# VHH binders against Homocysteine S-methyltransferase 2 (SAM4): the designs that were tried, part 10

Target 1, 325 residues: Homocysteine S-methyltransferase 2 (SAM4), of Saccharomyces cerevisiae (q08985)
Amino acid sequence: MARLPLKQFLADNPKKVLVLDGGQGTELENRGIKVANPVWSTIPFISESFWSDESSANRKIVKEMFNDFLNAGAEILMTTTYQTSYKSVSENTPIRTLSEYNNLLNRIVDFSRNCIGEDKYLIGCIGPWGAHICREFTGDYGAEPENIDFYQYFKPQLENFNKNDKLDLIGFETIPNIHELKAILSWDESILSRPFYIGLSVHEHGVLRDGTTMEEIAQVIKDLGDKINPNFSFLGINCVSFNQSPDILESLHQALPNMALLAYPNSGEVYDTEKKIWLPNSDKLNSWDTVVKQYISSGARIIGGCCRTSPKDIQEISAAVKKYT
Key: E = the ipSAE of ESMFold2; O = the ipSAE of OpenDDE; V2 = 0.75 times the mean of E and O plus 0.25 times the DockQ between their complexes.

## First folded at step 1 (VHH)

Design x2 (framework vhh_7xy4_2; at its last look DockQ between E and O 0.02; V2 from the best seeds 0.00; counts 0 for: pae E 19.8 > 2, placed apart)
Fold by OpenDDE, look of step 2:
Structure x2 (fold): chain B 325 residues (1-325), chain A 119 residues (1-119)
Amino acid sequence: as target 1 above (325 residues)
Amino acid sequence: QLQLVESGGGLVQPGGSLRLSCAASGFTFSDYYMAWVRQPHGKGLEYIATISSSGSTIYYSDSVKGRFTISRDNAKNTLYLQMNSLKPEDTAMYYCAKYGSEWYRGDSKGQGTQVTVSS
């Protein structure tokens, strides 16, 4: 049976929380794909052999990744297109025309849909403007962030995703700067014609990476009132600290009690700068069970994992969601 | 264990030059894009240059384009940054980074080398 439109599905099931997939880049890297490149997890799709050879190793790896997240309980999954802006692709790959770029995106979406099936929801993943300059975790967009033409950066990918009926949701991930947020929120249905969400890049102190508070963000949204794009479906946090994520999400919930939220934090692993190793977060204050419960209480409708989260983490998330919904 | 060790920083006058080096170990250096980033005191981290595994693809930020040159020697597991025509605005801690890694975490870059441009 064909899946219901996401909006309708969630409306018909007011207590339903969808389980999102985990760290795709992490999984691909662990499985042998070199994602440490300017286009990150897009890299396997740049090779024509990915498409021409069904026995391609990279093709199998990507498919297996999706399968593992599905098996873990993921109900909504992302395309691997975080760093697949036209700017990034055209500057770093042999793809140099808009036509070729559109073809790439179409292929990726088609492949992703085929991997997850018709019953699962698919997110068109879009990274922030700052991602191509490695500022998604600092929020520092320079001295004149207000003069940045964010739309031009997003336009090629947005236009493609808006037209693709295989996508259920467009995801603006890891937005670190208030000016970028304002830009996205200013776009009407002619620019954003598909349901979309915004994931905020928030540091441990509970503010956007640029220093903007959740209250300030809430005020921006409140000020828009009825002018807000009706396709704006979720606000949330991603690629954030596991330990601080519940409080951060709650702060958004308090400020915007009627907003559907989402959360997919990083794993609880902590890098030891002295030992230069990833350590199990011995100070993991909370389990997935506890964190998921808190997310749900804060109005989260989509919960998953971000960097360094695995199918195992998604299993735990899935179990917790089932327990509390 | 991944290790990145930056060197070559120092005090230089405006218009001067420096060459930074980064010694990499604990991973297959030749398999990864590498980058230079910098952080002025009290400011955020800024990307300035990236080089592909083979060196065939190079990117520069607008702030350093035409002045800085990134290069690498895979046989020596070393990343380089030639900085010419230095400006006071270039004053920062400079880090070697494994591009595409989790930048928000400490494992993607070294301890840094301080560059100070002052008259």
Scores: ipSAE 0.007, ipTM 0.225, lowest interface PAE 11.2, mean pLDDT 90
Fold by ESMFold2, look of step 2:
Structure x2 (fold): chain B 325 residues (1-325), chain A 119 residues (1-119)
Amino acid sequence: as target 1 above (325 residues)
Amino acid sequence: QLQLVESGGGLVQPGGSLRLSCAASGFTFSDYYMAWVRQPHGKGLEYIATISSSGSTIYYSDSVKGRFTISRDNAKNTLYLQMNSLKPEDTAMYYCAKYGSEWYRGDSKGQGTQVTVSS
């Protein structure tokens, strides 16, 4: 059975909310894959043994992760390509040529599609330029952020993903900087020929990591109007504060009521700075049930989890989506 | 077709001020974000300021924040840059651009106006 094109499916089902998977990087780390490296969660795919050895432990772990998210209720899932830009890969791994890079991306997408089957939606995940320079949580791109050639940074990954018919949506995740946002919004169909979304990384005070307000972001989008690439399908927030995320998404909804939205926050765990560990959040008012209800009321069409979200979190999200839609 | 004409550049002492203007025609100026971009000789281009179509949203690079002020007059189809506390490092060709266009190919920027800060 073939899946409907994503735009058609959502247009035909105006109340449908798709459940997205969770935090792949932290899930892989919890399952024993060492992800602390310049290509983050992509690291297991760099090893040839992943592809050639049917008994590879890493291959089993990644397959089990995808299967666990599917069993939890995920309906749209991501490739594990958050820090898989050509620059990051070619500078930090033995994969150096464009040809080798394209083969890597093709294999990752093929593997992901094989894991999830033909009836689920697949997002080609693209992390921000800020992730490459380790500045995604501050949005501080240095002295001349407006002069960064964002297109050239993204181009090899974009050209590969634009051609790959196993992907249904391209996701620009965790965008922390207004100049990067404006660059992505400036790209026409010759650059971005597939449906795509932009996920904003928002500080707990309700501003983009670089200090730009949600009102300023909404105004940028309004000012562009019909000049925005028609493939721009969703705006949203990801890898943001669990407790603040409903208010942040509602602010976007109020400013852009006709924009389809998405949200996948970090889990509600609380970091203990003395113990250097993550602890459960005891705030009962900020459960997944409460957060998902608010997201749906704010017009979200895709809801999932980001950092530290597990298949159990996705089960709770799925249950809440069923309850409130 | 689209035309952008920068003016107001010149030679100024460190600590001085200049005001740049950009006359726009061939498009509905009030519909677009506009930007000032500079290029020091032999260096890459730097976006230094961006202003929304209404003028209500403004962004500055850290290199000019607090010293430069972008503004626009939609009735006159004109973009402005007030440059105060000028430094030798501000020496560059300054361009007006329609934001998000391929201004680096010349089709969506003017010929520029030279600012030279020297004693």
Scores: ipSAE 0.000, ipTM 0.118, lowest interface PAE 19.8, mean pLDDT 83
Fold by ESMFold2-Fast, scan of step 1:
Formats: sequence, structure tokens, C-alpha cells
Structure x2 (fold): chain B 325 residues (1-325), chain A 119 residues (1-119)
Amino acid sequence: as target 1 above (325 residues)
Amino acid sequence: QLQLVESGGGLVQPGGSLRLSCAASGFTFSDYYMAWVRQPHGKGLEYIATISSSGSTIYYSDSVKGRFTISRDNAKNTLYLQMNSLKPEDTAMYYCAKYGSEWYRGDSKGQGTQVTVSS
């Protein structure tokens, strides 16, 4: 590969902070793609016309989204696979076999790599078990969450991504429950053979969606110690409140001072349910410049955006990263 | 405009039954997974049940499994929750919810219908 392996590049460049892309699902929705489907932002890739007709409107829109994030300064970008588990795909699309599923994932990864080129890093994006059943924002996994077979749920997507050398990193996003976090951390190199990160889904008071504190999460990691998969490369927060996110990341840094961190919060826009409009971030003291500076001081090595973050947001993040590194 | 209008709540004795309805409009109802969630007074949102777009795949929280039944009528754009063997701990505001990655928007759930189980 023309690019160095991600962990080596960051070790060789200890002051480097990589700029991640913005919220792909919300950006595609803003560009007119109807992502209102259980496979979310993956929906345009399900149509055969996306692959057979190079003049496809959806193909052009997805490519332009990647290009706009690259032009904004993104250096590491995600595959469009947040709600693309085998279970979600096989229940909600014409795809019924593992062979067809693997072909879909391989084509999506190929498309993403072709859009970003060989010098950028690519994350294979994986959403939580809770996203399949509408539990990702509550973290409520029932009375016996320790008995959920997370491995069997993730296995088809994990096996595909582990084998794909076009991916540099696997990203588990918006993990909202401690038992799912423990399951991922328990998987050895035979299950997770590629560098990976875990992005936590936290509510505005700074605890995991299920009520688990950052101190409790840190204790789980400390207790596992050398048993943790050495491919575990970053821990962070994503799709979190813009205003509260710097203090939450600092809580992780205080609890795990040697852990490489990442953060990509929501835009800070507030939805007015009566007027049916998004209102701009009214807290100007908490600009991207301020937030990025605080993230870097807390040990963040990858910074980007989640829901409602646009190329303009990524441009501001990129400028702040350059200013403070 | 996306609208979810819940109805069917009320006051009921322990062991009683209620049937909640959610009338959906402003989106293609048959394309979405739908869910019921509840919020007891002074507590966070608790997941109850999810149903797939076709109705073929259903999930329940352990606290209601065997007592509650989720169903849908795509021709009527309506989601249902049949609640049997109601307990005082089922007392909550019940919300109909549309599946989506923007759950943090309030418009992904309705205004709610109050269920009170008391004697």
C-alpha cells in the first residue's frame, strides 16, 4: 500500500491528528437520497442500477459526498455500512445468501476506496446490535443483556471486513451498552484481526446510554489488561452532544491517560419539533475551534463529525486541527 | 409532515388490559420498522417492542415478553400494542416510534399516551 499502516503512521507522527469525514447518512438525506430504511445510508447501494449504470443519480450523489468531504480536508473516511449487518440486509433487501451479502460489502468497500484514492485511510463502519432493533439511543438491551450473542450478530460483517485489505481500520460506532462493549473487548485476534476502535454512545450527562459511567468503562478495560485484543487502537465518543462532548472526552482521558482517543460529535443543531426545522448552534463559545483544541488536549488522534455535520463542519475541524497541531 | 398520534391509554386495574394504537402519516409507513417505547415519570426511555416493515420480525423487552403483543396494519398506516396482565410497573407515557438513525430528533416519536396501572 502507498500509505503506511495506520498505527505505524500515528506512532511515527505523534502530533498528527487525522480528520474524519462528516455524517454520511444525514448528508445523503440532505442531498435528496431517501435513507428512511432499516439499512439506512446503505440503501442506494442495494439497487442494481447503482452498479450497472455509471450515470445513476444516486451513484453521482454518493461520489460527490465523498469528494466534498475530501475537499474539506478529510484524511480518513468511512464505508457507508452503519446499518449493514447480515440480519438487517437479509430481512430488508432482496439479498438472502452470505455470498450475495459478501459481494455487496466488497463492492461498497471497493467503491469507497475508489472515491478516496490510495493515500487516504478507510474505516469499515459497523453499527451496534441496538441499531437493528431501535435501542441505540436508549441502551436498553433487556433484563439479561449478558446473554445476547453479539458475536453471531456481528460475525458475517466482521469476517468480510477482516479479509479486506482495502480497509485500514474497523469502527464500531454508537455502542450504547456495557455488555456489548465487553463482548467486543473479549474477541481475540482470530475474530478481530484488523485494527479497530470503539465509539461510545453517551447521553448529555456523560454516561453511556445504559447508565454506565466512564469510570466503570475504564475499570473494565483495566481489569482485562493484557487479555484485550492488541488490535484495539482507539476508544472514543460519537453521535454525542456537541456542547457536552469535550468534558466527556476529558473524563475518558482522566480515567485512561494512555489510551488513544477519538471524537466525532453531532453538529450541535437542535430540532424544533413544532416548527419542523433545525435551529443553529446558539452556543458560540463552543465553536469547532474550541472543541477541537480541547479534544487534542485530551489525547484525541482522530476527529470528525457525526449527525448533521457537513463538509463545511469538516472544513472548520480541519482548520482547527492544523492550528493546534 | 411526519406525524405519529398515539391513543388507547388510560387508568386500569392490575391484571387488566389495554390496546394502544398509533396512527402514522407523512411518510411511507410500510418501509419502516416501528417501535413502542415508554417513559415512567422521572425516568429515561425504556424499550418495549419492535416490528419489521412487513411484520415478520418482532422483538420484545424481557419485562413485557408474553404479556404484550406488537402488530401493524400497513393498509391503515397503524401500529398497535396489545397489553395484557398489566402491572403497576407498566405505568408510563407510551410512545410510538419510527426506526431511524436520527432518534435524537423528537419527531421520530409521537406525543404519547399515558397508561396508569393502579387501584
Scores: ipSAE 0.025, ipTM 0.444, lowest interface PAE 7.8, mean pLDDT 86
ESMFold2 (binder alone), look of step 2: mean pLDDT 82; pTM 0.832

Design x3 (framework vhh_7xy4_2)
Fold by ESMFold2-Fast, scan of step 1:
Structure x3 (fold): chain B 325 residues (1-325), chain A 121 residues (1-121)
Amino acid sequence: as target 1 above (325 residues)
Amino acid sequence: QLQLVESGGGLVQPGGSLRLSCAASGFTFDDYAMAWVRQPHGKGLEYIATISWSGGSTYYSDSVKGRFTISRDNAKNTLYLQMNSLKPEDTAMYYCATPYYEGLSYDFDYKGQGTQVTVSS
């Protein structure tokens, strides 16, 4: 295979930091794809014309997005599967069976691998249960979050991704609630047989969206100790405030000094609901150069961008990574 | 021009029922998930319910679960909220909106003026 297994590659290269792609959903929206629906950025893949017609406009747009992130310096990229749970797909698309669902995921993974080639790493992207209910940025899972059957919700997508050798890493993104985090951390190697990471959804005050502190999260991990799945490879933060993100990642590093970390924040742009446009954050105090340097100092091994991060942002991240590694 | 026009509010006694409607125009309604949100006087916006673009999935805040039902008619470009067992705490201006994703790049569109619901004896 052209690429070494991810964990071995990073062990052999202890100073290596992988550059992750940018915000796929926002980039596809910027390129004219209508993503405002429950399956989000997966919507172009639902249409059979995407698969049967090489001249499909949506197919060209998705392919060009991957190519632009690769040209910018991305070394590890995500499948377009953030809101692609079996529940979301079966309730919101023509797909009704587990067999059809598995075919959809397999085709998306194949398409992503074909776009990026064999020398790049591929993440099977999984959004939180909170994304299904539009609460991944509040962490409000209701009065009894401990009663949510997270395993049954994730199971079809997990079983599919576990079997797919084209994936190098499974990424749980924007986890905003401690009970969902505990559920994922409780799953053994029979449930999560590939390297995986957990990206936390944290607000600007440096706690999980539900109010759980970084110290409390570290204690959960420490309490599990040797029971924790050895495939748990990275912990980090994603889709978080650009300005506050270095301090938040450092808080994780201080709480869990031996844990490999990752970070991919929002661009710092703010959405104007009246004008329906993205505006520059007037309080943006940091550059990508500064932020990336601080992430690396805190132990980040994968760095990229989330919402409103473009190929230009990834180019700046790539340049900073090369400068500081 | 995107427009959301809410209607169906009014004065109702505790324990009563109301059905709110939202007429959507200027966009492809059946491409979008929709939500109902409310704002009590002098307070912030509170999420009430969300419905998927097809109507296949619905989600509710704990404060209204079991009492309110969200539904949609894509042929009529209309969103509904059936409100039963109304309480004084349900008094608010009600808005229909597209789902808000701060991290994922789109926001609620509160183009309408809302519809006032007052629950009082």
Scores: ipSAE 0.006, ipTM 0.288, lowest interface PAE 10.3, mean pLDDT 84

Design x4 (framework vhh_7xy4_2)
Fold by ESMFold2-Fast, scan of step 1:
Structure x4 (fold): chain B 325 residues (1-325), chain A 123 residues (1-123)
Amino acid sequence: as target 1 above (325 residues)
Amino acid sequence: QLQLVESGGGLVQPGGSLRLSCAASGFTFSSYWMAWVRQPHGKGLEYIATISSSGDSTYYSDSVKGRFTISRDNAKNTLYLQMNSLKPEDTAMYYCARGYTYEMDSYGPLDYKGQGTQVTVSS
């Protein structure tokens, strides 16, 4: 393989910061793919014509998106699998069996690896239970969140990704509830056999969507100590307010000074519902240069973008990372 | 802590009306765009209406335009949705949301929503 194992590469290069890709769902929407559906950005992969027809328009669009992020400077990229749990796929697509589901995930991973080549890192992206129930921005898992069987929900996607050597890292995104965080942190190496990270869904005032503080999250991690899966490689924040994100990441760094961190915030753009277009946010006061510098000072090892971040945003992130590392 | 508490849902016959309320606390309500979204049982989230921080601009999904009216009272930190000419297809859990959204599924610009209030339109 052209690339070293991710944990070894980062250990050998302690000052290296990897540039992550941008918001795939919103970028595909910008390119004409309708992603407003329960499987989100995975929708183009559901059609058999994507796989059987080399001239497929959707296939070309997805390839061009990956290529544009690579050209912008991305070094680690995600599979297009945020809302691709077995439950979401089997309830909202023609796929009904575990065998068909595993074939879909294997094909998506193969496609992503083929697009980015052997020298780039690939994340198997997994969204939270909250995304399936449309609560990833509230963290409201009902009256008895401790009774939710998170393992059974994640199991089919997780078992598939654990076996796929084309993946370097598993990414749990936008985790908005402490009970889901505790569940993931409770899984041992037999369940999570690859390096993984957890991206937290946080309010602009710096608490988890369910109201849990950074100090409370840190205490959960400290209480687990040596019982935590040694594959737990990064903790961070994603799809968070652009302006507030540096202070939020710093609060996490202060609570967990020895934890490797990551951050990929939203672009700060605002949707005009009458004109049906995205507009720049006049309240966006910070530049990517300033934000990236602050992320690096807080211990970030992976930096990228979430909702409405484009290849241009990744180019600016890449330039800032190069400047400050 | 930021809180949104919806109320006013219930059972209503087709052609009837309901008025939903959302009590906001823990943030400067008058500074934020607010939205109503809904989720029918077993389906994804659907955008209904958005209102600007001042109340001067309102936007509606095509499915409710002319039937629903979004409004706000910044002095009372309360958002409202007046629903007229209700149809069985309007049956859903209704959520008050901070920020704004469009034809939402489970990922978008929505940054917070409450626990919801159930609306059932049936005879």
Scores: ipSAE 0.000, ipTM 0.182, lowest interface PAE 14.3, mean pLDDT 84

Design x5 (framework vhh_7xy4_2)
Fold by ESMFold2-Fast, scan of step 1:
Structure x5 (fold): chain B 325 residues (1-325), chain A 119 residues (1-119)
Amino acid sequence: as target 1 above (325 residues)
Amino acid sequence: QLQLVESGGGLVQPGGSLRLSCAASGFTFSYYAMAWVRQPHGKGLEYIATIDSSGGYTYYSDSVKGRFTISRDNAKNTLYLQMNSLKPEDTAMYYCAKDRYSWGEYDYKGQGTQVTVSS
């Protein structure tokens, strides 16, 4: 079963909201995979046994994660490639050449597509430059962020994903700094040839991690106007506080009323530092049902979860989407 | 400069066939999904068909399913629309297009090619 081009499907179905998968890195960690590595959730794919042995434990775990998200109601899912830049991979794994790197990415995309089938959408996930330097939640890119060569950092992964017809959408996640956002928005169709979105990393106070407001971001987009890459398809927020995320998304909607939005926040769970466990969200007034209803009201077209969101969270998101669309 | 040059239109009787071509230049054609859209005289734009960058996937509006076939030749930077079993209702200016900034919008740069179906 072939899927419609994503942009055409959503244009033909103006009330449709796609359910995105949950937090893959934290879910794999919960399932026993050690992700404490600079390539994070990509680590199980580095071992040759993952590819050569269909019965490998890690292969089974990753397949079961995808299957559990699909069973929960996910309709669009990500490749496991958040911290998989060429720089990150070549510095932290045995992979040293562009050829080996391209082979790794192609195999991961093939594996993800095989897990989800042909009727689901697949996002090529790309983390920010800030994730490489462990600053995606601070936005502190140093004294001269305008001089960072973001294009050269992203280029190997972008060139690979641009050529891969198994991908429907490229997702830039947790972008925490205005200069990185401006760089991505400046790239033309030869650099970003597939539909793409930008997920912003925002404070609970509703500003980008570096202090840039949602209104300033909207002004950058408006100033670009017709020069903006026509493949820029969604703007949104991810890995943001569960409780404040509806207000933040609404501020984007008010500033950019014609922009398709997306949201996939962290779970509402609270970490207990003494017991070293995550506790369920106790705020019954700010449940997934409530948050999803507010996201849809603000123009969200893709809704899912980020850190600590499980198949159970996605099931609740799916139920709420079905209820309010 | 992005250019799309449509050709192959003309006058044809109901039940007849036409093949439209679109020659693309000024961008990397093989990177983009392409579409055919049409505009009947005095009416709005109507979406007809889409083909992905590789040619492996196609989508059609209900009005043309089973009658029209979209295809592409990336080596020649050319998009095609094979139109069979033409009806008077297919009379329109036909444009080839690539995706724009907005959902369901397309960047039309061609002059179009006129298709007229009459007896």
Scores: ipSAE 0.000, ipTM 0.133, lowest interface PAE 18.3, mean pLDDT 84

Design x6 (framework vhh_7xy4_2)
Fold by ESMFold2-Fast, scan of step 1:
Structure x6 (fold): chain B 325 residues (1-325), chain A 121 residues (1-121)
Amino acid sequence: as target 1 above (325 residues)
Amino acid sequence: QLQLVESGGGLVQPGGSLRLSCAASGFTFSEYGMAWVRQPHGKGLEYIATISYSGSSTYYSDSVKGRFTISRDNAKNTLYLQMNSLKPEDTAMYYCARTEVYWSGDYEYSKGQGTQVTVSS
């Protein structure tokens, strides 16, 4: 393996900040792939022609996206598996068995690793229960969120990613509800045996989408103390407002000063619902230079982009990281 | 807690005008794009207009272009829709919406209680 284990590398290099890739789903959409479906950006991998035909247009597009993020300066990248739970896949694609599902995930991880090479880090991306029910930006899990069996929902994807040595880190993204966060934090090393992070879905008040404060989240983590899975490596925010994200990350840093953090906000672009296109945000108040400097000051160790962040955005993030580290 | 309160609807004759208002609270209004959407009785939601964070960019559905004007006052946390040359087809419940950043192919809006616009003679 050309790369050191991620936690050792960051411990050996305490000022190092890793550059994460941009928003894969929105970037693939920008490149002509129709991702408007329940499995989101995973859709090109569902077609057998993606795997059997080296000349597949979709295969070339996905590979070029990875290459463009690498050329922009990305050092850690994600598998294209945000809405790829067994439930979502088995209900919305021809895949019906656990064996077929495991084959799909293994092939996607293999493809991602082949695109990025052995010297880059790879995150196994897992979206929340909220993404399956279209509530990841409201946090509204219904009247009895404590009765949702999060473990059974995540189990097939977790078991697959836990045993895949091509992955360096498991990333739980856009977690919008405290009961889902508590479930993930309750899983011991037998359930979650690889380093992992939790990316929170937060609104502009700096609270979780369901209204839970950063202080309440910090208290949950502090109450677990030494019982917390030692593989819990980073906490952060993702797919959040570009302009407000530095203050939100600082709030999290104040609540948990010893926790390694990460952040990857949206580009700030506005979606045109009639034309079904994203438009540039002329109201952008901060530059990547300013935002990245503030993230580093708040203890961020991984910085990247979420929705509508392109290779150009990652290049600007990479330049700012080099300037401030 | 996000709150959007619409007002300014009512009964108006064809060719008349109305100005709708939306009072926003519970979030930093100046950092979000805003929209107006409508729902005629027994029909689905129809997008009407959107406006950027600063008010510099506006977009309209073809059914209202040239007749409706969306605007905002960031100092007052208020969104407006000026409706001119009203037609019976404009009869609907009108909702103020904050744009949410989520792209799965179906873009979701947070919306308020609404304000009824009825265009009839």
Scores: ipSAE 0.000, ipTM 0.154, lowest interface PAE 15.1, mean pLDDT 84

Design x7 (framework vhh_7xy4_2)
Fold by ESMFold2-Fast, scan of step 1:
Structure x7 (fold): chain B 325 residues (1-325), chain A 122 residues (1-122)
Amino acid sequence: as target 1 above (325 residues)
Amino acid sequence: QLQLVESGGGLVQPGGSLRLSCAASGFTFSSYDMAWVRQPHGKGLEYIATISWSGSSTYYSDSVKGRFTISRDNAKNTLYLQMNSLKPEDTAMYYCAAGLYPESYRTGFDYKGQGTQVTVSS
């Protein structure tokens, strides 16, 4: 491998901050791919023509997206697998067997690795159970969330990613509910054998979507202590308010001063439904320069963008990271 | 083949009431949060109300709090909006929307039905 193992690289380079890619789903939508599907940004990979036809328009678009993020300065990038649980795929695509599902994931990981090359890090992206039922932004898992079998939901995708040496890191994104967070934190090295992170889905006022406070989350982590899987490498926030994200990350840093953090917020854009375009947030007080500086001060080791963040946003993030590291 | 079909709109005088219905098909209705949004002629979409998958949680825009009630019947795959104390400002095409996809609330509810017109005029 041209790259060092991720945990070793970051330990050897304590001031290094890795630049993550932008919002793949929204970027593919911006490039003309119709991602309006339960498997979201994974939809172009479901079509057989993506794999069999070298002239596939969707194949070219996905490859160009990765290339543009790399040219912008991305150093760690995600597989296009946010809504790619076995349940989501088997219910919403022609794929019906675990064997077919594993083949799809292996092909997507291979494609992503081939696009980014051997010197960049690759995250196996996993969305929450809430994303399958469209509650990743509400955190409402019903009256008995403690009875949800999160392990069985994650198991097929997780077992596939654990075995795939092309992945450097597993990313659990937009986790909006404390019981799902507790489930992931309870899994030992036999279940999670690769470095992983948990990205939290939080309200603008800095609580988890289900109302759990950052202090309550920190207490769960502190109470587990040395019992937590040693592969738990980062905790962070993603798909959160651009303007409020620095204060939220700082709150997490104050509660967990020894935890490596990550952040990748939304662009701060507001959708104009009449003009059908995204406009800059009129109340936006921050630039990427300001936000990235504050993230680094709070202990962020990976910084990128979520929804509506483009190669231009990643270029600005990259410039700010270079300026402040 | 997600399909949403709204009905129940019409002409009503200020202070009147209407009940809108949305018949859902092509997805597991009981598993998804649902919303009502509206669009006045020549203006953008305005969020009105959301109801959780189970019906236990509801959320309303300030413009309709205390006047509108969102509800659902999961056995019938139907979403409802009870509109009371209607005002001329409530005149709009009303759409039901399914929260089936991430960012649907940010993209202007692309998964809305054909709509039902509500006109509040004396």
Scores: ipSAE 0.012, ipTM 0.316, lowest interface PAE 8.8, mean pLDDT 84

